# Miniprotein binders against a7tqs6, part 36

Target 1, 250 residues: a7tqs6
Amino acid sequence: MNEDGSVCNKILIAFQDNDQIANLKESVLGEVFRLDKANTNHDENIIKGLTWSTKYYEVRYDLYVDTFDDFEEWCKDLISSEYDDLREVLSGIIVIDSYTMEKDKIDQNKLLGQLGSVLQDKFFVFMNTNKDISQDVIDELNDDNSMQLTSDSGNSVEIINYHNVSNLKLNQYNEKIGFERVREIIDTCEWSGGHRVQTVEAKADSTDVDLESVFNRLKEARLKYLEIEDEDEREQFALEISNEFAEFLQ
Short names: E, the ipSAE of ESMFold2; O, the ipSAE of OpenDDE; V2, 0.75 times the mean of E and O plus 0.25 times the DockQ between their complexes.

## First folded at step 17 (miniprotein)

Design qR2 (at its last look DockQ between E and O 0.40; V2 from the best seeds 0.70)
Fold by OpenDDE base, look of step 17:
Structure qR2 (fold): chain B 250 residues (1-250), chain A 99 residues (1-99)
Amino acid sequence: as target 1 above (250 residues)
Amino acid sequence: MSTEELLEELQRLWEEAYSTDDPEKFRELLERMLELAQEAMELAENTEDPELREEFREAMERLIKFIQRAIDAVDNGDLRRARRYLMWIELLMEIYEGK
């Protein structure tokens, strides 16, 4: 909840459920969202109260972390009308998976196109883990996709390579690549109007612990505490919460 | 129960469901959430403002669909999918609460 009662910005990131990508999850979350390992409980799908900071502004957002084994099923759900309200509150979507150029897998590109068409005002990133696809090929794909979108009202997916084979920081067009490009896209995304964009210059002095996030967490913790009937479990929970907040008070 | 009380109870059940690793308990909590959402729909019929009534009805119908999908996923042994729907249920609740 924003101070004004507006819906907080939401970002969805989804990972393919395979051993290769599972190992990348921490790296992606760390590099893109600057999450510490301590904050990434492997089992948490919802990370609330995050701050996105740029040179010009700071906004709050929640991160939704999903995993899928079937990309088609996952996309079909998100494309459906049942997800209209959910898509509306998302600032954007990041998918981590292997991109395929195989003609027989026309299904991935088709699905990406369909999902992009319903994400008109949202950023949409596909981070490619397939090492066989060069940055030059990705650049061409993005160029072609951007040209097609100028005709249709939908947002195209931007494909970004996870791997940097050339050790170059920029592509052939002097554009950012990899995690820096993902961050640049998020920097330019449309945030919900209810978020008070605070200029970073004002934050340099306020070491102020976002009291509101602390209060919200305390409220949640209190509610949970009151629901625990077992005294031992309640004590353990209280200890966990106290430890969590002790880090904020330091 | 008022609409606010129902939403609070739904949130409580959601938190319990989100925190449990027991599939049976998880299913039980989802069933309770389903019952509450159905009750909320029935209460919405008593709303005098037709626009608010329709908005609330649509909201609860969507919530019911996602809860049912979560239950179906649990019944099929797909806990990951069930947790995904749980995630979306939370977001729906936030949207409907205006939070």
Scores: ipSAE 0.765, ipTM 0.901, lowest interface PAE 0.7, mean pLDDT 82
Fold by ESMFold2, look of step 17:
Structure qR2 (fold): chain B 250 residues (1-250), chain A 99 residues (1-99)
Amino acid sequence: as target 1 above (250 residues)
Amino acid sequence: MSTEELLEELQRLWEEAYSTDDPEKFRELLERMLELAQEAMELAENTEDPELREEFREAMERLIKFIQRAIDAVDNGDLRRARRYLMWIELLMEIYEGK
């Protein structure tokens, strides 16, 4: 919850209904959110009072779990202006469905773009269950989606393969894939009201840090990094950013 | 019934609707929620501050719309969609209570 008492920090996760949905829910909720059958009823639509913890911070959030038959219908509802207030309190959206490259289903890509356009500074993940789409194809799709961003375009979807057919931990760009990438996206998303995790050596110095400001600065730094063409300038920028955020980690 | 009392009763009915597996009971609870939200919107007209009056009216209109859609989904035999609207109703109530 924000400092003014307004609602925040909700994650929407939505599963396409299919004969594997129970297995998909168990796997995704377990691997991404650490929610297994022993501690959570996977048929719940609302899971309150969760904690997202990293080495650097801790924040409270709630998880909203939906199921749908048709992505087009589901997506169009969520895009509509009637959902503006609901989208505003989300930190992000995860959709689990089968991605297609077929031209006669181009509407899926259009809808992903439209939903991304209404998710300003909120993460948007499409977890692809289609085993026929290789990681290299996923990487190209994500690169294309990222390059279409403008200052007024909102956020782009990131497509992540649910299946790791290649058994690799990193893609061709040395980036995390699969569940580890999903967790990385959530680690770095725009949370509200988080605070720095205290360490034993910092026991006497308990000062909360405005993690919203840090997350916004990280997003800004990422955008500037992508705009730098010269490799040496990129490395110098990355070093400066690392030093800037090292002070946060003290 | 005061605005606070209406919102508390809405939350109570919501919790009962969320926990029931009986479609007939589920629909009955949604109907009672609809009646309470409509009563709350009538009380909004008695609010002295015109800005608060309009804000509360808009919130109740949105809530009424989602409750009606949940009822319509039940009547069409689409209980999964009805429960999706119930999920959204909870979040709307949380958003408006936080204001």
Scores: ipSAE 0.827, ipTM 0.928, lowest interface PAE 0.6, mean pLDDT 82
ESMFold2 (binder alone), look of step 17: mean pLDDT 78; pTM 0.760

Design qR3 (at its last look DockQ between E and O 0.75; V2 from the best seeds 0.81)
Fold by OpenDDE base, look of step 17:
Structure qR3 (fold): chain B 250 residues (1-250), chain A 100 residues (1-100)
Amino acid sequence: as target 1 above (250 residues)
Amino acid sequence: MSTEELLEELQRLWEEAYSTDDPEKFRELLERMLELAQEAMELAENTEDPELREEFREAMERLIKFIQRAIDAVDNGDLRRARRYLMWIELLMEIYEGLF
């Protein structure tokens, strides 16, 4: 709990239960959440008292680590009304699994869409471990999913490749990829309103940047970015936001 | 017991359940948690504020459902699923802590 008695920020990360994903668990937790092996007891489902630190803010969060063997069952539970209170306190969800393009597995995309629809204002990431899917394909999927976001459809899943096949740090749209993109999404996630964003004393000089205002602006920008259906408008908006915040990063 | 004492006991039992690798002990602890959640729900009926009473009742009903799902998972031999529900039970207790 926060000092104010409010529930602290929660992040759910869920891994597919197979040997391939099990080997990635430590890497994902280390790269995304900067957890040391000492803090990752393989059997611990709850890691409390973590700190998410950015240049602009520091927040406390708890990490819930789940493992599933049946993605459909796992999704159906989280989509159910019985999980409403749980979803409300989540800042977002990360799923680590193999994405499939097979037409017969329409079920994965459908489930991702359904789960996204109930994760309003929450970040939702699917980290793809299938090496056969290129970054270009992922970019197209994310674009298509973003276009399907109607105001009523909730949040879309962002698919992110675990593997970096290209030595590129950015996709074709100049966006971050891999773990850096996951971290960027978390940086802009909706934190619980009761959590005082502690201003990290930016070692930067003089400008009293109201960090709360920056955080709120990043949140608003993210929501607006997700609402833009046109790819060119979306790219332009991303550039505008990047330019707006570049002044704060200098 | 007061509702606060019930929550403390629930938390204690949860910690024991979270730390055990014995399925039988795990089930026993979940059953005790279920009994306490049911007792808490009964105590909520004595709450004078009808809105608070309803909120507390709904909270306890949700907690009971998740505890029962954990028990069912143990009975089915699915300890992973049982531990998942145990994880959510902890979060529910944290969410509802202010009601106790």
Scores: ipSAE 0.798, ipTM 0.916, lowest interface PAE 0.6, mean pLDDT 82
Fold by ESMFold2, look of step 17:
Structure qR3 (fold): chain B 250 residues (1-250), chain A 100 residues (1-100)
Amino acid sequence: as target 1 above (250 residues)
Amino acid sequence: MSTEELLEELQRLWEEAYSTDDPEKFRELLERMLELAQEAMELAENTEDPELREEFREAMERLIKFIQRAIDAVDNGDLRRARRYLMWIELLMEIYEGLF
């Protein structure tokens, strides 16, 4: 929930219905969200009050779990304007389905592009269950999808192989693949209302900023604060300075 | 009923609908939810702030539309789609909670 009480931080995950769906749910919910059968009923559509944690922050979110037969129908619903309010509160979408290179079935690339274009700064992952698509082909597809995005506010889909046939941890560009890549995307998505983790590592990562300029700004702020005689003006100045330096620690 | 009482009853009916496996009971619960959402929309006309009044009306129209689609899905034998709309109805109720 945002500071103003507005709804936020929902993830939609959707599974194409097939004879492996129970195993897919157990694997994906377990590996990505750390939800196993002992702590979660995998048949639930709504799982509330989850926590996403990194070494830099901690945030609360809810998970919405859908199942569909037909990707085209499912995707077109989400694209429609009737879903604008629903999309607005999402942090992102994960789809688990078989990616096809056969163009005569459905135009998946077109639908993926259209859905990505309406997910303004929300992550969009397509977890591919088709074992016939190599990691190198996935890498090319993701490059192509990124190049077709025409709006800075939209996001391209990232296609991620569910199966790790080669048992590799990185692709040819030393980028994470599989479940670890999905977690990395969620780690870096635009959450609302996260709690910072003030660790030594977080401080070290922030040293890329010119610390001398920050110290000089702090000295200037202290001098200006002491000069202000009006109580209301001092209060506003302190708030402005607090906000300015909070971004240094983000 | 107050709008707060309407929301509480909508949530209670939603929970019953979410937990039942009986399509006839499921449909009955959706019909009762539809009636409550229509009542909420009528109460919105008493809102004096014209921007808040319009916002509430639009929200209830959207909620009513999704409830009606869930009912239509049950009538067509498409219970998976009906359950999907029920999932979305929960999120819409959360999004619009502050209006009630």
Scores: ipSAE 0.851, ipTM 0.941, lowest interface PAE 0.5, mean pLDDT 83
ESMFold2 (binder alone), look of step 17: mean pLDDT 83; pTM 0.834

Design qR4 (at its last fold request DockQ between E and O 0.65; V2 from the best seeds 0.79)
Fold by OpenDDE base, fold request of step 19:
Structure qR4 (fold): chain B 250 residues (1-250), chain A 100 residues (1-100)
Amino acid sequence: as target 1 above (250 residues)
Amino acid sequence: MSTEELLEELQRLWEEAYSTDDPEKFRELLERMLELAQEAMELAENTEDPELREEFREAMERLIKFIQRAIDAVDNGDLRRARRYLMWIELLMEIYEDLF
């Protein structure tokens, strides 16, 4: 329990049960959560007492590691009303699987949309291991999903490619990709336990900047950035955002 | 037992279940957890505050459902699913700790 008696932050990460993804598990856990091989007991579903550290705060969390062979069954359980209390205490969910564009398969997008709709204010990431899907296609999918959010009060899944084919650290919109993007999403998630222990360095700059307000503003700004179709307007808006947050990015 | 003692015993059994690789022992431990959760639900009926009583009853019903799902998964030979439910049972016990 947190000092305030609240449930400790929980993150769920779930892996598809196949040989390809099993080989990536250690890498994903290492890159996202900075877990050493020694801490990744392959048989442990619960990793307790982890610390998420940013420039601005540190929080404690526990990591729940799951595996599934049937994504539909796994999603239906989590969407069910029996999981309401569990979803409430989760900070977010990460799914590691192969994204499919095949129409004849279980509509992963439909299931992801349904799960996202019940994950209000939680981060939701799908890390795609399918190498045949380009970053441009993923960016388009994320754009389409973000536009749907403006109408309905649900969280959309963000699809992130595991593989960086271009060796670029940024997408076409100068956004973080891969593990760095996953970490950025977690950095901006809503944590339980209002006493974010401000790191000592954040105590020195007495600007009472509500980090939550900054993160919310960054999320809003990002959504607005994605809505701008004109490239020149996008660049100008990106510059405006950069200038607005320049004091925080230094 | 008090409800607090029941939670402590549930937690002890959970840790033993989480640490066992024997499916038969795992099932036995889950059955014992089920019995304790049912006993806790019966004890909650004696709670004077109707709101707290209902909250505790609902919590125990949910816990019982997840324990039963774990048992069913073991009986079906799906140990992965059983361990998943065991993981969620731990979280439910943490969520409902203040109700005991």
Scores: ipSAE 0.810, ipTM 0.922, lowest interface PAE 0.6, mean pLDDT 84
Fold by ESMFold2, fold request of step 19:
Structure qR4 (fold): chain B 250 residues (1-250), chain A 100 residues (1-100)
Amino acid sequence: as target 1 above (250 residues)
Amino acid sequence: MSTEELLEELQRLWEEAYSTDDPEKFRELLERMLELAQEAMELAENTEDPELREEFREAMERLIKFIQRAIDAVDNGDLRRARRYLMWIELLMEIYEDLF
């Protein structure tokens, strides 16, 4: 809730109903929101009193979990003016569905653009479950979507592959992909009423991590990286080392 | 019944509807919620401030619409859609709480 008492900080996450929906819910709710079946009933439509935390802030939010059969029907309802009050209190929307490249079958891109046009200052993520769409295609789609956004009152969708076919952590532009990108979007969204985490100053008094050992590990990784001839193996090694140091420095 | 008492009863019925697995009971609870929301809309005309009166009336019209959609979904055998509207009804009640 805002300082003036108005409602805020709701996230809508919606799953297309399919044979894998239980697995998708477990995976997405677990990886993005840190909710697992031991602590949370994944069949609930409403999960209140959650905390989003980063190194620099934390904020309270509520999660609204929906399921739908048909994206067009679901999307058109949410766009309608009868949902204006509901959309206003959202921080953002995450949709989990299969993205289609079939041009004459479903005008999905039009619907994504229309929904984005009514989401002012709110993130909009489409998590694509279609395994046949490569990260390079996703990058082109997102670039095109970003260039088409001209409305003062809207936001563009970001399409993010659910499946990591290449097993890489970064795209060709060294940008985060997959669940890590979803979390980054939420980390940087326009929250209301968040507060800065003061542990940054307290952490300065704790030097549990030996910086010289980190530098020695980096030197060893550099030498091993240069000796790997296979490009895919080299890229995988670089990603593993990058993730290792991110976790190590936490 | 005061508008605050109407909201408390709406919230109580909502919690019961959210918890039940019985479609007949679920529909009965939605009908009782509809009756309370209609009563609240009638009380809106008693609000002295014209701006607050209009705001409260519009809020209750929206809430009634979503409750009716939930009932219609039950009658069409679409319980998942009815549960979606129940989810939205909860959020609408939170958004409009300060009007009661």
Scores: ipSAE 0.862, ipTM 0.947, lowest interface PAE 0.5, mean pLDDT 83
ESMFold2, look of step 17: ipSAE 0.852; ipTM 0.941
ESMFold2 (binder alone), look of step 17: mean pLDDT 86; pTM 0.868
OpenDDE base, look of step 17: ipSAE 0.801; ipTM 0.918
ESMFold2, look of step 18: ipSAE 0.859; ipTM 0.946
ESMFold2 (binder alone), look of step 18: mean pLDDT 86; pTM 0.867
OpenDDE base, look of step 18: ipSAE 0.801; ipTM 0.918
ESMFold2, fold request of step 19: ipSAE 0.849, 0.850; ipTM 0.942, 0.943
ESMFold2 (binder alone), fold request of step 19: mean pLDDT 81, 81, 81; pTM 0.801, 0.803, 0.797
OpenDDE base, fold request of step 19: ipSAE 0.809, 0.809; ipTM 0.922, 0.922

Design qR5 (at its last look DockQ between E and O 0.59; V2 from the best seeds 0.75)
Fold by OpenDDE base, look of step 17:
Structure qR5 (fold): chain B 250 residues (1-250), chain A 98 residues (1-98)
Amino acid sequence: as target 1 above (250 residues)
Amino acid sequence: MSTEELFEELQRLWEEAYSTDDPEKFRELLERMLELAQEAMELAENTEDPELREEFREAMERLIKFIQRAIDAVDNGDLRRARRYLMWIELLMEIYEA
């Protein structure tokens, strides 16, 4: 709870329950929320007392971490009227799963649309782990979804690729992609009105990459790499780690 | 029991439930939470202010539904789902305590 007794900001992040996504969980939590492994007890669904810091403000929030094996079931619950009070206190939702372009799986897009419709004024991100979907395709999907939303009815999901195939930091429209885009969305989200965003004086661009944090992440990544038995999975993991740290290797 | 005492006891039981990996103990704790929520709903009927009474009743009904879903999930052997509902129960308690 906030000092005023109000419910603090809540973010829901949900992961598909498969081996591939399980391996990404730490990376996603680390890159988006800057959580250290020490703070991510794998078994904890609720991480309280986090701080979201920008150049302009700092807010407190709690992170709710969920896992699902059936996306349809998971979505139907959140869309239901029984979750109205819960949705109201959420700042937004992030889903990590494989996006499908298969026409027969009309169900995923339909569900995303339905969930977006009930998440008014909330951010809604779908982070795609399907490597077969290019950034150009994602950009087109987001453009199409944004044009449809010009009607007063609901927030559209923004689809963001987890993978960076082009090693570009920006898409064809000079927009942020990947984790940086997710962070940008969160930076601009509507925080609960009771919390006066304390305008933090413009912290000087401390380019100080916490080298210690980077080293710890690299050590952890290496340990995880060594635990992967499948060679293809290992190569994929190595690529993902390389992409994650590409920004630090400049 | 006051509303404050009720929420304190619910919170205590929730914390125990959240920290246990024993499904039998987890179910027992959920049942106790259910009993408390039902008792609270009965106590709400004694509230003089009809608006507050209705708000409290609706809150407790919702809490009861989520607790029951958690119990059902445990009974079905779906501990992950049970823990999800436990997560939402915590958030509901925060919402209703505020």
Scores: ipSAE 0.786, ipTM 0.908, lowest interface PAE 0.7, mean pLDDT 83
Fold by ESMFold2, look of step 17:
Structure qR5 (fold): chain B 250 residues (1-250), chain A 98 residues (1-98)
Amino acid sequence: as target 1 above (250 residues)
Amino acid sequence: MSTEELFEELQRLWEEAYSTDDPEKFRELLERMLELAQEAMELAENTEDPELREEFREAMERLIKFIQRAIDAVDNGDLRRARRYLMWIELLMEIYEA
């Protein structure tokens, strides 16, 4: 929920209907969202009240789970203006389907580009189940897709192999692949709201002020203030501390 | 009926539709949701503020369209598509109630 009370932080995940869909749902929901059959009915379309946690933040979100037969039909519906309000509240979309290299049947790349063009600042993942597409081909497709989408319009799809045929954890650019890459995309997406988690890395990113040092000085000053018995001396000490912190802040 | 009461009643009907396994009951619940949304559109015409009237009308028109699509999907024997529209109806209700 946004600060103004508006709706946000929804993820849409959609599976092409096939005889492996139950296995795909179990794997993807389990690996990406930590949802197993013991705590979640994988046939549900709506899973509310989930928490996404990283070492830097924690945020609440809801998951919307769809199934489709025909990617073209599904994609064109979602692109239409009827879905403007629905797309606006999404953080991103994950599609699980077989990527095709057969350009003379259906222009899947054009559909992916069109959907990406209406998803500004929202992640868009196509998780490819076609085992015949190597990671090197995926890397080239993603490079091509990012070059064809303008920086001021929409978001390009990232295609991620579901199968790890090469048994590698990184691509040739030392970037994560597979489920780890999907989680990385969600980790870094533009969430609304949430609770920031303080870490050593966050403290190291401080530019002007060592916040822990300032906190410790305030704590010591407070203890010293309480030890002073004379009220006039206590007031003078409080004034000096106030002036000292005025030097820190503008 | 207030807008709060409208969305509370729509939510009750939605929850019953979401939980039923009976296709006949499912369709009847969708019809009741459609009737309620259509009645709400008539109420919007009596709203004095033109901006609020238009916003409420547009919201109900969208909701009606998705409910009709769900009903049409049931009538075509495509219960999975009907459940997809029911999923979207839930999110639209959340968006417009906020």
Scores: ipSAE 0.822, ipTM 0.924, lowest interface PAE 0.6, mean pLDDT 82
ESMFold2 (binder alone), look of step 17: mean pLDDT 78; pTM 0.754

Design qR6 (at its last look DockQ between E and O 0.68; V2 from the best seeds 0.75)
Fold by ESMFold2, look of step 17:
Structure qR6 (fold): chain B 250 residues (1-250), chain A 97 residues (1-97)
Amino acid sequence: as target 1 above (250 residues)
Amino acid sequence: MSTEELFEELQRLWEEAYSTDDPEKFRELLERMLELAQEAMELAENTEDPELLEEFREAMERLIKFIQRAIDAVDNGDLRRARRYLMWIELLMEIYE
C-alpha cells in the first residue's frame, strides 16, 4: 500500500485471445510499460512494484494482465456492480482487441460507452488491432465518443490503432497516436502517492492561467502550422506545441 | 486464530494456488481459501464494533463469492477463467486487508 494507507496504483490490461496474442503482449507490454521478455514473464497475471516515470514525477503501480475470448462477456462482467470495489482502485484499463465496423455483430461501441461510464475519472483505452481501420476513422470515432460524454459522467474510451501504417507521430489534428498516445494518457492520469521529480517553472503551478492567452497561443500555433511547407518541420512543430500545452495541463 | 493470522494464511494459500500448474492442487487450495474466508466471517461476528463488523462482513462475502466462482470455473474446465478470478481475489484481499 501507499504510505497513507491507500491501495497502490493499479492498471488493468486485457488481451483478446488470438493467434497473435504472444506477439501483442511482447509489443504492448514492451512499448508501453518497458517490460520485455528478459525482465518479465508475459504469462503472469500480476506484475507488482513497477514505476511510472515522467520528467515531472514518478509513481509506483502494479499491472494486472488478463486475457479473454469474447469482449462482450468480459466487458459485461466488469461493468456489473460486483466489480465496483475492483474498478474503484484502478487507475485505468487498456483493452487490446479488434475493432469491428460490422453492424450485424454485438454493438461494441455501446459496450465501450457503458464501461467508460462506470470508470468515472479513470482512463480507458481500446487498442485496435484491426489493420483495416484508418487513423482518420479512429479520429472520428474518438470525436464521436468525446461528444457523447456529459459533465460528471465517466470517462470516454479512447480508441488507438495498434498498427501505425503511416509511420507518422501525429494525426490530422496534431495529436499523438499509437503507443506514444497510450503513454501520454498514462502520463496524465490521476495517480496517487507520487513524487514530483523535477521542479517545473512557475507557469505550470499557476491556477490563474489566462485562458484567453492559452487560446491565443493555440490560434497562433495553428496558423504557423498551416504555413509550414516542409512535412518534417510540420511534424516537429506539432510535437513541440503538443508538449508545450501538455506541460500546462500537468 | 486472529484476523491477521487468518489473512496471512489466506495470502499463503493464494500464493501456492498462483504458483501451481496442477489443476487438482489448484482446486484443493481454492477450497482451503474458501473455508478460511468463511471462518474469517465467523470470527468477525464476535467483534463488539457493529460498523466494523458490517464492513468486514461485506468484504468477506465478496471474497467468498469470487473464490466460489474460481472453484466453479475449475469444475467447468475453464482454467483461464479460474486464474482470472484468482487475480481478482488477490486484488480484493489487498483492498480489504
Scores: ipSAE 0.793, ipTM 0.906, lowest interface PAE 0.7, mean pLDDT 81
Fold by OpenDDE base, look of step 17:
Structure qR6 (fold): chain B 250 residues (1-250), chain A 97 residues (1-97)
Amino acid sequence: as target 1 above (250 residues)
Amino acid sequence: MSTEELFEELQRLWEEAYSTDDPEKFRELLERMLELAQEAMELAENTEDPELLEEFREAMERLIKFIQRAIDAVDNGDLRRARRYLMWIELLMEIYE
């Protein structure tokens, strides 16, 4: 609970239960929420007492980590009236799964639309792990969804590619993509309660890259790389790590 | 038992349930939570303050539903789903605390 007795901000992140997504879980949690391996007990569904810090504010939040094997079942539960109170205290939802362009797309899109309709004033992100979907296609989908949602009542899902196929940090519209976009969305989300501690002090971008932390991350990444048996997964992991470190070198 | 004592006991049982990997123990703890929630609901029905009663009653009803779903999930061998409901139970308790 917040000092005022209000419920702390909650973020729900849900992963598809497959080997590919399981391998990405640590990366997603690390890149989006800056969680250290030490803090990510893989078996914990609830991570409490996290701080989201921006140039303008700091807020406390709890992270709820879920896994699903049936997306439809998972969505139907969250859409139901039984979850009204739970949705109200959520700042937003992130889903990590493969976006499909096939016939099953209709069902997935329908579910995403329905869930978005009940997530009023909440951020809703679908992070796509399907490498066959280009950023241009994603941009078009997001544009179409944003136009359709001009109806007064629902927040549209924003689809974000996990993979950066183009070495570009920005899409064709000069918008952030990937983890940077996810973080931007969270930065702009509606947090509950007045506990926006306006950090007046511009935390100087302490560019002090803790070299030790970078080195430890590299070691961990290497170990994980060696444990991945699938070549495609290994390549994707390598790309993720390369992107992670490219951001540190900028 | 006061409402505060009830939530404390529920929280204790939840923590034990959250920390256990034994499905049998997990189920037992959920059953105890269910019993407590049902008892609390019965007590609320017997209390004369209508406004506090309705919110509390609704809270307990929701809690009971989620606990029962967790139990059903355990009985079906779906521990992941059971743990999901356990997660939501914690959030419900926090909301109504």
Scores: ipSAE 0.760, ipTM 0.895, lowest interface PAE 0.7, mean pLDDT 83
ESMFold2 (binder alone), look of step 17: mean pLDDT 77; pTM 0.742

